VH-VL binders against a0flq6r38to208. Designs and how they scored, part 16

Target 1, 171 residues: a0flq6r38to208
Amino acid sequence: EARQFEDQHLIFSAPTSAGKSIVAELLSWKVASTGRKVLFVLPYISVAREKLHQIQRCWRRDDISVCGFIGPQASNPNEWLGAVCTIEKAASLTNRALSEDWFEEIGMIVVDEMHMVFDSSRGAHIEHMLSKVLLWNQSALEKVRIIGMSATIPELYRIGKWLDGAKVFEA
Below, E stands for the ipSAE of ESMFold2; O stands for the ipSAE of OpenDDE; V2 stands for 0.75 times the mean of E and O plus 0.25 times the DockQ between their complexes.

## First folded at step 7 (VH-VL; framework fv_imvotamab_arm2)

Design p8 (at its last look DockQ between E and O 0.03; V2 from the best seeds 0.00; counts 0 for: pae O 10.6 > 2, placed apart)
Fold by OpenDDE, look of step 7:
Structure p8 (fold): chain C 171 residues (1-171), chain A 120 residues (1-120), chain B 112 residues (1-112)
Amino acid sequence: as target 1 above (171 residues)
Amino acid sequence: EVQLVQSGAEVKKPGESLKISCKGSGYSFTSYWIGWVRQMPGKGLEWMGIIYPGDSETEYSPSFQGQVTISADKSITTAYLQWSSLKASDTAMYYCARGTWLRYGLFDYWGQGTLVTVSS
Amino acid sequence: DIVMTQTPLSSPVTLGQPASISCRSSQSLVHSDGNTYLSWLQQRPGQPPRLLIYKISNRFSGVPDRFSGSGAGTDFTLKISRVEAEDVGVYYCMQATQFPYTFGGGTKVEIK
């Protein structure tokens, strides 16, 4: 039961971003500490930059390298365990992971403002990207865990269903 | 095999507009940057700018900002460099090059170049 | 902008002899992430540039081992242990540590 919980996808919904972000970051840190890669997916460049600095600051003491895929700057996949990405670049990064055969190195994908999947053109990228993750997980020995952070919306249950019965936490 | 194929040589007059192309193949076009580099006759290489076809994020060198427009059509895996009004000083060889996600791998593959000649 | 200065401008070399090219940057090329994004490119006559070395000393795929890169901070060197006829061309250093990316002026390698 404990292992099942650890492998289950999670969706956090809260009015304020502070609580759900902390939980996501702690869970991500645990994964990164095992040597698996963590992707943080953010909807906007400004937010991604802020998150990058935050995660770098938090994980620096543990010598966990965090890189940003926000613009032309990028690092070798072997040089980082944490990646902070915009939606579009996260999609591209996951595609590369598949094509370059290192997708198994990814332990977790954290998607901020996942509710955008319903009403944003960029949501299509989220849907496509995570669909690939779900497909990968069907045959993978070690699954990629998805954590979604979302605003409180009536359609949260749909996201849960879509993400292979993700556990939805509403504050 | 990764390939970048550029459009053919151009002969133009000052004041004319021009759009040259760079088509990528053999890789995920939307997953890599495309850069443009100018080489004037008998001169060195000049970085002009780069674009990420996945979201069309673009970065220009200050020297070329406002002088050219870099764009991409991911549906046909093609990047573009265009001028609204050419000058004689725009005469040069123009190269496109692939920039990897990896910063260390920028410009790992190059197009064959497009010669642009602007003369009255 | 970071200015990249290459020396010499021209390097006539006898076949089989070594060649050395210097590249100096106006400021440190060490990025905040700890990497130094200095690359070397080769441009043979009538051909587009070709990537030789990245991050100071790493050979790109297909590049012969006679090419080597070294350096740190602001001073970098490209060495050819034994120059071959096919090595004739212009060599450029490039920094990608800071926008805008900038190239050195180039060094022409010729056979005596």
Scores: ipSAE 0.006, ipTM 0.552, lowest interface PAE 10.6, mean pLDDT 90
Fold by ESMFold2, look of step 7:
Structure p8 (fold): chain C 171 residues (1-171), chain A 120 residues (1-120), chain B 112 residues (1-112)
Amino acid sequence: as target 1 above (171 residues)
Amino acid sequence: EVQLVQSGAEVKKPGESLKISCKGSGYSFTSYWIGWVRQMPGKGLEWMGIIYPGDSETEYSPSFQGQVTISADKSITTAYLQWSSLKASDTAMYYCARGTWLRYGLFDYWGQGTLVTVSS
Amino acid sequence: DIVMTQTPLSSPVTLGQPASISCRSSQSLVHSDGNTYLSWLQQRPGQPPRLLIYKISNRFSGVPDRFSGSGAGTDFTLKISRVEAEDVGVYYCMQATQFPYTFGGGTKVEIK
C-alpha cells in the first residue's frame, strides 16, 4: 500500500515557483541517493544552466554526479545520476536510454513548466517523452516517477488524469 | 508507433448480436480515450461515443444511447462496440479512434475500420 | 447539438491550383478553457480518416505545409495552396468543444 504512493506521479502548482522547487529537489535527491537516475527538464537554456550548477553544488556533498544536456554534450550514462536538460535534449536523452537499453536506470523525471505540454511548437517533445514513460511503466518492474511543476492553469487536472492519475497539489 | 487494429468484416442478419473490437498498441491504453465513429455507405462521419479505459468513463451520442454498448478490457488493451440486436440500418463502416485528456476531443489515430453488413 | 455545415459539397480542382473548404458551426466553438476544438480530417479513397489540423490552425505530425487552417468563432476554412494528386478525397471538419461531437457533411476534392 505504501509502495503505491511512492509510484504515484505528482504535479505541483502554485502562483509562485519557489515552494514547488524545494519539494521536487528533496524527492529527486532521495531517488538519486538510491543510485537511480533523475532527469530535470527545463524549458530554457539560461534557467537550465542555473539549475545545473545549483543541483551540482547540492549533490556534490553526497558525491552524486550531475551532467548537463544543454549544448553539444557527449556523455556516457555511467558518468552521472543527475541530468539537467532542455526539453529537446531530454526527449533525445530518453530516446537514447531506450535504444541503448538503460531506461530501467531512470527513477524520476522532473518537468519544470509542465504546462508547456500544451505549447504548439515544443509541447510535442514533452508529450512524446512522457507517453514513453507511461508505456514503459505498464510492464516494468522498476518504474519511472514523473514530477511536474506547473503554473496554475485550468488544464492541470487533465494532465493529472493523463499521467495515470497523478496527484495534483494546488497552492 | 501508435496503432489501432480493428476486428475483421462482419456479415450478419437482422436481430443478431455483434461485438467488434479495437486493439490499441504502442501507447498507454489506460491514458487515452477510444471513440467510435460510424460511416454509412456513401455518407459522412457520425460520432457514436467514447470510453476512457482507465476508469471506464463513457459518453454516448444521444443518437446511439441505448442502441450500442461501448466497453474496454484493460488487460488486453482492447475496446469494444456491441449491439444486442442488429438492424439493416446498422450496415456501415465503423472506426475506432484515439482521443486524449490533453487535447480533449482530438482524434489523432484511427483504426482501419470494420465493415458490418446486415442483410436478410 | 452543434450543427457543422461544410461548403462546397464537391471541389473539382486543377492539379497545382488552390482549393478552399469552408465550415460553419451553428454556435461558437470556443470552449470554456479558451480553446477552439475545431479540427480537419482527410479521408482518402478506401482509407480511414486521418487528422490534418487541430485547434483551427495547428498541423498534425506529418501534414504538409500546403494545408492551412484559419477562422474564428463560427466560421472556419481549410486551404490547400497547391493541390497534388494525393490530396483527392473527402475532407471533414469536426468540433469537439462539447458533446455530442459533430462532423461537417464532407467536401469531396477531386482533380478535374
Scores: ipSAE 0.014, ipTM 0.643, lowest interface PAE 8.0, mean pLDDT 86
ESMFold2 (binder alone), look of step 7: mean pLDDT 94; pTM 0.959

## First folded at step 8 (VH-VL; framework fv_imvotamab_arm2)

Design q1 (at its last look DockQ between E and O 0.78; V2 from the best seeds 0.00; counts 0 for: pae E 2.4 > 2)
Fold by OpenDDE, look of step 8:
Structure q1 (fold): chain C 171 residues (1-171), chain A 120 residues (1-120), chain B 112 residues (1-112)
Amino acid sequence: as target 1 above (171 residues)
Amino acid sequence: EVQLVQSGAEVKKPGESLKISCKGSGYSFTSYWIGWVRQMPGKGLEWMGWIYPGDSETEYSPSFQGQVTISADKSITTAYLQWSSLKASDTAMYYCARGTWLHYGLFDYWGQGTLVTVSS
Amino acid sequence: DIVMTQTPLSSPVTLGQPASISCRSSQSLVHSDGNTYLSWLQQRPGQPPRLLIYKISNRFSGVPDRFSGSGAGTDFTLKISRVEAEDVGVYYCMQATQFPYTFGGGTKVEIK
């Protein structure tokens, strides 16, 4: 029962990003501290850069390596536990993880602005990426936990249903 | 690759029971709906209902409520459509289709169809 | 139930020429969440239906750009800018704003 709770996907919704981001970061840090990889997925380059610096600063104390997959930059998948990515780069990284057989190393994926999944072409990209995660989890011994951060929208509960009964927190 | 594969054609008599299947693969079966659509010979499409294999939640069109049963076995990623007693009027092509929570009406993948013929 | 009415029933077209199909709903298809769940499907002879457009104007993956959807409220249109031989078949509009989901009667696109 405890393990089931720990593996449950989470959706956080709030008008502002401050509170939900802190919770997501803390949960991510816990996963990274166990030696599993964490992906942070951001919708824009500027936001991704800011997040990268923030996570690097916070996790530096614990000697947890954090890298960025933002823009044209490339990184070695074996040299980091935390990765901050744009949507497109996250999709590429997860595909590589599958093809290179290290997807089991991923413990958590945090997706910001997850409500974009409803309306944008980029949202379709997020859906495709996370659908692969859901498929992976069906046969995986250790599941990848998804944390979504979203604006408050009427259809938020549908994201929860889609993500295998994710728990939805609304502030 | 996402695929829905349906069971083969059926030839039945009125009063007989029937259960046809739709097997999903290439995606998380419990994260998406499976709907059933009827197409009578030379006619249009009719939405019958759908099931969410994740918790077996089902919804039926009023026209088909009590006439058929939709079920799923997530262990083998298969959805079912069944009749307890077939009628000649049940003669039709039956399609299964994948639906989503995210976009209502987005039935993006379809089975190849199962032809059911009911005649005396 | 929401009634979906398509016009015309049949649309003979010359190869390379445009085609237009209309779909009208008996009531507004605007959902309470603000979205309009109107889809277009294509069914080629002897094949299952294929999704073309969802939520009025969004082209599904792999669908050629010659297909486009438009409309609002109760009036919707599917356009084919240049009809090709492979476009022959029956086209259906579908609403998913209210259960039960309902289809239009279909429009048969044929080559003259």
Scores: ipSAE 0.830, ipTM 0.920, lowest interface PAE 0.6, mean pLDDT 94
Fold by ESMFold2, look of step 8:
Order: structure tokens, then C-alpha cells, then sequence
Structure q1 (fold): chain C 171 residues (1-171), chain A 120 residues (1-120), chain B 112 residues (1-112)
């Protein structure tokens, strides 16, 4: 299957996060406004909480609900269009989406610090989660788009190759 | 469930052509490498080369360059190893294995092997 | 091409006792990215190879914890803390730091 430009996965790399964040936020808002779910995956609880509040503020104007899968918080999958998750919680949530038969509702997964896929302890959660997306996209009518934000590292092209030829941008 | 299923054993004569297959399932075929490994009777393992089906990028170990052709058909999630003219010295077991861009040297799934016998 | 040398060629072991397999490379296996791509494979009789350990010491999923890897640079070791009957077979080290990837000659582990 040939991939369309709108389905192409994207990776943004830079020492600073400002430009990366704005593009990812606009793309994710667009997906959520069509009624499809967006997952934001972050590596640390403190950063995830800050992101949760930021996204909640930004998306309230359009009545788009955003919840967190961070620590002890719990939410029903159908009560939100945006989810801010730590790595392990995002992996659990995508497993739940498959078992509860709502994976097709996911339109986009935004992964912060995507270079952590190489991390020896936590990288497997990112890899396993995104491998399910890659398999889903092989046959699905409604595909999931992956947006990554990463440090600038020499190994970044390997992630781009793995993610079905993702476009890698410097910010 | 990731699987690599290879074509069945072959008995051939020198000079004949042959194409053996490795069908991948349970994963995104275009996102991972497929490598080929030879094991001659009573001998160890030798890497022959690999293909990345996503863009058909291929690379051969020097001793196998020009001896075989590695290809893939992503529409049926199948990789191939092909000889245009077999020799008796091609008698061996041939394995396919899946590799990843993320972790070099991590060949996590292997096919069951295809025994190729080339009689004089 | 990087030459991989394994010792011993054969390792007869009493059930329940440890086994140790050595692998030496003709040059450093440290890649320019800082990683060392040294793997260990097991081939049971009549079976395809299977991955045990990658990047020196990382045990692959489903591999028993009696298998461990160690080493650096050019010298690497696979240890089996207590050999079981199912561990009979040939063990290979393999480098993937530099193409072409190359295997050691293999070490046959068998029960005395």
C-alpha cells in the first residue's frame, strides 16, 4: 500500500521544543476536531501533568475533552478526545483500546522524547505500542498518524525508517 | 503473533534455477529487515545478506554478492532468495530471520529453514 | 570482515552445573554510536537458531534467567548458571557492529 502525504508519520527534532510543540498541537487539534482520539505520550509525570493542563486550557474553547492517564487518575475511554499519558500508561491504554474494540477511534499518537525508544528499560513500551499502530495501519481504513518529538541524535534516521518512512524535520 | 514461514525442501540438479520464500505475518512487513543465513551440512552459520521490504534496500555479504538475489514482494509479505544456476556447493539449510532498525543484531524471529539439496 | 572466535568448541557439562562460553572478536565491537552489538544465539538439535542475548547482556523475552552475557571490547562471555537438559545444542556469538555480520564458529554444549 502507498501512503498518502496526510498519513505520513512525522518526527521533529531540535534542541528547543517551541516549534515542535506548536506544529504537533495544531495537527492534533485538527484530528480531535474531527471526533477522533489523540494520545499524547510523555516520559515523566511532572511534564505530563503540565502538558495535560496546557492542552485542557487550549481545547476548552472548542469543547474538546482532555483527560490524563498519569498516576492514580482514571477515566473512561469514551469520555475524552485527548489523552495525556506517561509512557507506561499509554502502552496500557492502547492495549485496552484493542481489547475493548475502540482502537479505530484513535487518529493520532504524539510521542514526546521519542528517542527514548532506545532506552533499555522504558523503550520497549514505546516500541510495542507503535508496532501495534504500524500493524493496524497495514489494513485499516482509518489509519493512525504518529507524530514524534525528539532530541537531535545520529540514530534518529533509524526511527524514521522503522516508522514506515516517517519524515524527519529539524525544527 | 509474529511468524516467518519458509517454503519446503528442494531437490535440484546443478545448473537449475531456484527461488525459495519466507512469508512474514503478524507484523508490519515493510518496517523490518529480512535476512538470510546459510548453514552448510555440519557447519556453522553464515550471513548471506538482507532486504528492507519498505524500500527494497538490499545488502549482500561479500562472499555471496553475485551468487544469489534477495528480493521481496510486500503485497504478499514475502521475501525471496534466488539462484539463477545452482551448484552442488549450494547444498545447505537456509534460514530467514527478522531484524529491526532499532536494535542492530536483534534477530528476534526465525523461519523453520529450507533444505536445498543439489545433486550431481 | 570481523573474525569471531569461540572457545571451547565443545563443552560437556554435568546437569545442574554451570557452563561458560567465550567469544573473541578480531577488533573492537564498539559501534560509533557507543553501543556494542554482540548477540548470542542457541541452536537446539534439528531446530533453527533462536536469539538469547543482544547488546552483550540484554536477555531476549522468554529466555530463562540462567542465561547471562558479559564482556566488552573484544572479549565476551555467555554463562549458563545451571545447565538443564533442554540447553543441549550449539551456541553462537554474532557481531552486528559492522557489516557483514559474522558468527563465531559455535560451541556445542552437551550433557556428560
Amino acid sequence: as target 1 above (171 residues)
Amino acid sequence: EVQLVQSGAEVKKPGESLKISCKGSGYSFTSYWIGWVRQMPGKGLEWMGWIYPGDSETEYSPSFQGQVTISADKSITTAYLQWSSLKASDTAMYYCARGTWLHYGLFDYWGQGTLVTVSS
Amino acid sequence: DIVMTQTPLSSPVTLGQPASISCRSSQSLVHSDGNTYLSWLQQRPGQPPRLLIYKISNRFSGVPDRFSGSGAGTDFTLKISRVEAEDVGVYYCMQATQFPYTFGGGTKVEIK
Scores: ipSAE 0.489, ipTM 0.805, lowest interface PAE 2.4, mean pLDDT 88
ESMFold2 (binder alone), look of step 8: mean pLDDT 92; pTM 0.938

Design q2 (at its last look DockQ between E and O 0.81; V2 from the best seeds 0.00; counts 0 for: pae E 3.5 > 2)
Fold by ESMFold2, look of step 8:
Structure q2 (fold): chain C 171 residues (1-171), chain A 120 residues (1-120), chain B 112 residues (1-112)
Amino acid sequence: as target 1 above (171 residues)
Amino acid sequence: EVQLVQSGAEVKKPGESLKISCKGSGYSFTSYWIGWVRQMPGKGLEWMGFIYPGDSETEYSPSFQGQVTISADKSITTAYLQWSSLKASDTAMYYCARGTWLHYGLFDYWGQGTLVTVSS
Amino acid sequence: DIVMTQTPLSSPVTLGQPASISCRSSQSLVHSDGNTYLSWLQQRPGQPPRLLIYKISNRFSGVPDRFSGSGAGTDFTLKISRVEAEDVGVYYCMQATQFPYTFGGGTKVEIK
């Protein structure tokens, strides 16, 4: 019961990300505290670097390791519990997790600017990455939870339907 | 690899029931809808309806409403098209196709088809 | 239901020459989100349909660039710049702007 609710995907939509960020931070911290990996996916290198430092500072109190996949990637899947990634690097990292057989260690993927799934240039990376998560979750004992933060757009509920009935919260 | 594998050809008589299947693999079955398309011999394509297996939401074309039943069993990743009483006019090739609400109008994978022949 | 009308019904074409297929809808295919959900399918002899073009002009993955789509509103065109032997088959336009989704009657492309 509680496990099913914790596995429900969520999408937060608001004019600003401040309130969404607090909820996502609490949920992601809770996952990391259980020893499972959290991936943070951001669209831009500079925003990702700032987020990396923010998460590193916040989680150092609990001795939770956080690294970045913005340039050279960490090769050891047990070296970190938090990863801050650009879109393309997150797609590569999840592919590596499947091929190196540590995908089950991932507990949560947090996607910022999730509406970019519709972006003609970069959206396919988000779509393909999340479709692999959805496939993984069909048979896996340890499921991956998807948390999205998005602009308010008319297509948002279609993303919710696609993400296995994700709950959409609008401000 | 995404695949839609349909059940084999059927030869039936008018008034008999029939249930044909479309098994999806290589993707999250509950995250995509499955549509059914009829192609009568020597004729074009007709959209019959679809099902979204995630919540069993079903929609039928008016021409097929009440004529067939579309269903799915997500535990075996299989969609079905079913007649309670076949007519000779149901003789056709039947295709299943996968779509997504994420991208309207994108029916990216098609089954190989199931030939149904109904003759007295 | 939106009626889709294709012309010509048959298009015999010399190998290496262009082919042009027209599709007309009974009403505008512009969705409330601003997109036009008009696609083109190819059905080679003895095969299931396959997607070529979606949203008027976008080629699906793996579709050669000799296929192009154009149009607006109610009038749409599929062009094959240089027909190859493998392009023989029936081409369908399809609208997904509103359910029920509907197809054109098909255009048979064949080599003369």
Scores: ipSAE 0.344, ipTM 0.742, lowest interface PAE 3.5, mean pLDDT 86
Fold by OpenDDE, look of step 8:
Structure q2 (fold): chain C 171 residues (1-171), chain A 120 residues (1-120), chain B 112 residues (1-112)
Amino acid sequence: as target 1 above (171 residues)
Amino acid sequence: EVQLVQSGAEVKKPGESLKISCKGSGYSFTSYWIGWVRQMPGKGLEWMGFIYPGDSETEYSPSFQGQVTISADKSITTAYLQWSSLKASDTAMYYCARGTWLHYGLFDYWGQGTLVTVSS
Amino acid sequence: DIVMTQTPLSSPVTLGQPASISCRSSQSLVHSDGNTYLSWLQQRPGQPPRLLIYKISNRFSGVPDRFSGSGAGTDFTLKISRVEAEDVGVYYCMQATQFPYTFGGGTKVEIK
């Protein structure tokens, strides 16, 4: 029972990003501290760069390596525990994890602006990426936990249903 | 690859019971709902209802409420449509389709259909 | 129930020429969440339905760009810019704004 709660997907909704981001970062740090990989998925390059620096600073004291998959730069997928990615790069990275057989190393995926799944082409990418995670989780011994951060919208409960009964927190 | 595979064609008599199946694969079965659509010979499409395998929440079209039962077994990623007593008017092609919570009406994948023929 | 009315019932078209199908709903298809859940499906002879367009104008993956959807409120249109032989079949509009979901009567597209 305790494990079920620990593996449950979460959706955080708040008017401002500060509160939900802190919670997501703390949960992510806990996962990274166990040696499992964490992906941070951001919608824009500028935001991703900022997040990268923030997470690097926060996790430096614990010697947790954090890398960025934001631009055209190639990185070694095995030299990090935390990765900050744009949506496209996250999709690519998860595909590589599947093809290269290290998906089990991923413990958590944090998706910012998750409400984008309802509209844009980028939303389609997020949906496709996370759908693979959900499929993986059906047979995986250790589940990948999804944390979604979203604006407050009426459709939040649908995201919860989609993510196998994710718990939705609204502030 | 996402696939919905339905059970084979059925030939039945009025009064008989029937349960047809739709097996999903290539996706998280509990994250998407399965709908059933009837198409009588030479006619259009009719929405019968749907089920969310994640918690077995089920909704029926009023026209089909009490006439059929929709169920699912998530352990084998299979949805079912069943009749307790078939009528000749139940003769039709039946399709299952995958739907999403994210976009209502987005039936992105369909089964190949199950032809049910009911005649005396 | 929301009634969906399609016109025409049959649309004979010359190869390479455009086709247009109309779908009207008995009430507004604008959902309380602000979206309009109107979809278009294609059913080729002997095949299951195939999704073409969702939410009025969004083309589903793998659907050729010659297909386009438009409209608002209660009036919707599916257009095929240049009909190809593989486009022969019956086209349905469907509303998912209100349960039960309902389909139009279908429009048969044929080659002259």
Scores: ipSAE 0.845, ipTM 0.922, lowest interface PAE 0.5, mean pLDDT 94
ESMFold2 (binder alone), look of step 8: mean pLDDT 91; pTM 0.936

Design q3 (at its last look DockQ between E and O 0.87; V2 from the best seeds 0.77)
Fold by ESMFold2, look of step 8:
Structure q3 (fold): chain C 171 residues (1-171), chain A 120 residues (1-120), chain B 112 residues (1-112)
Amino acid sequence: as target 1 above (171 residues)
Amino acid sequence: EVQLVQSGAEVKKPGESLKISCKGSGYSFTSYWIGWVRQMPGKGLEWMGYIYPGDSETRYSPSFQGQVTISADKSITTAYLQWSSLKASDTAMYYCARGTWLHYGLFDYWGQGTLVTVSS
Amino acid sequence: DIVMTQTPLSSPVTLGQPASISCRSSQSLVHSDGNTYLSWLQQRPGQPPRLLIYKISNRFSGVPDRFSGSGAGTDFTLKISRVEAEDVGVYYCMQATQFPYTFGGGTKVEIK
């Protein structure tokens, strides 16, 4: 029987961010096209705002709504399929999804600068958020896929081990 | 609500076998290490070995290599520490602890301990 | 194996006063990734160990700021700036830089 790898988490490492971004965007577009939510997690408001406008422009062609969680904005979950978030807002949004019982609608979480999981202050938000995804996936009918984009560092294999044997693609 | 719950106290005779357990809950069991620590009465702590249930990678401290078996059952989120033949010197408190790949030496949750008494 | 040596063996301290615990390793604890995986654990009477400090100086979540770690290479220190009654117990340093992971012998902190 054919094996499918759609549940396997992925980590992309490349010298420039442009190559990593395109692959993550194509994979995330496929998920959103099935009607499931995609969360994009970025470390800074400025880059998150730029990404928000980029994804909104790209997905407008297919009438897929994308909202930003990068400031005081609050939106109902039925108003969007794409969310572009800072690290702290993504952690809050996933907690909200669990408490409001719509976590199962999330198909994918895309984490930019995933190596920040090692950061002593902000890394805990990424770790705690993704740990909840890993726990959810143990029993869920509809699993959440994690896609990471990272700087090239020797320690990437440790993130791969932690994320349930995620496939690491490096250049 | 991460918890590590260990099996109850054991009283054994030398030469008997024993398998004690550590059940993890509230987290993805396959994503974290489980390590076993011995504390002999009135003494300090000793690492015995570790298992990563995600791929069953197992490591033993040299003084415990061949003396115990560490294993895990992912389906019931449980790690085990096993002796084929107990000695009186195995009398101790045994703890399990959860570790991470992200920060070596970061064992954040500990079981309550299992007292094993081996007497002739 | 890396031998971890703690001093003092016992540290009686007046409530509200500082305590300082030393740990020395038989070789450098600097890992090939540039980090130093030295941790400090506390074991209160009748309880399992709990993590206080990791990677020399990082306080684990929920650990009071009166606990601080410092050091480099082979020499490390845990300080408690103001000892409270709940700090009574045995403190262990532990290295995870090189397998097998090893503990220091422990330092008993008591109120005098």
Scores: ipSAE 0.607, ipTM 0.842, lowest interface PAE 1.8, mean pLDDT 89
Fold by OpenDDE, look of step 8:
Structure q3 (fold): chain C 171 residues (1-171), chain A 120 residues (1-120), chain B 112 residues (1-112)
Amino acid sequence: as target 1 above (171 residues)
Amino acid sequence: EVQLVQSGAEVKKPGESLKISCKGSGYSFTSYWIGWVRQMPGKGLEWMGYIYPGDSETRYSPSFQGQVTISADKSITTAYLQWSSLKASDTAMYYCARGTWLHYGLFDYWGQGTLVTVSS
Amino acid sequence: DIVMTQTPLSSPVTLGQPASISCRSSQSLVHSDGNTYLSWLQQRPGQPPRLLIYKISNRFSGVPDRFSGSGAGTDFTLKISRVEAEDVGVYYCMQATQFPYTFGGGTKVEIK
């Protein structure tokens, strides 16, 4: 039962980003501390850069390596436990993880602005990426946990259904 | 890579029971729902109902409520449509289709169809 | 139930010429979430239905750009800019704004 709870996907919804981001970061830190990789997926380059610096600063004391996949930068998949990515780079990284057979090393994917899955082209990209994660989880011994951060919208429960009955928290 | 494969054609008599299947592959079966659509010979499409294998939530169109049973076995990624007692009027092509919670009405992948013929 | 009415019933067209199909709903298809869940499907002879357009104007993956959808509220249109031989079949509009989901009666596109 405890493991089942730990493997459950989560959706956090709040008007502002402050509270839900802190929770997501703490949960991510716990996963990274066990030696599994964490991906942070951000919709914009500027936000991704800011998040990268923040996570690097916070996890530095624990000697957890955090890298950025923002723009044309390339990184070695074995040199980091935390990765901050734009949507496009996250998609590429997950594809590489599948093709290079290290997807099992991923413990968590945190997606900001998850509500974008409903309307934007970027949302379609997120959906495609996470669909691969959901498929992977069907046969994986250790599942990848998805955390979505979203604006408060009436159809938030639909994201929960899509993510295999994710627990939705609304503030 | 996403595929829905339906069971083969059926020839039945009135009063007989029938259970046809739709197997999904290439995607997370429990993350999407499966809908069933009827098409009588030479007629249009009719939405019958859907099931969400994730929690087995099932919803029927009023015209099909009590007439059929929709179920799923997530362990083998298969959805089912069944009749307890077939009628001649059940003669039709039956399609399964994948739907999503993210966009209502987005039936993006379809099975090849199962022809059911009911005659005395 | 929402009634979907398609016109025309049959649309004979010359190869290379445009085609237009209309779909009207008995009530507004604007969902409470702000979206309009109107889809267009194509069914070629002897084949299962195929999704063309979702949410009025979004072309599904792999669908040629000669297909386009438009409309709002209760009036919707599917256009084929240049009809090809492979476009022969029956086209359906479908609403998923209100349960139960309902289809139009279909429009048969044929080559003259």
Scores: ipSAE 0.870, ipTM 0.927, lowest interface PAE 0.5, mean pLDDT 94
ESMFold2 (binder alone), look of step 8: mean pLDDT 91; pTM 0.930

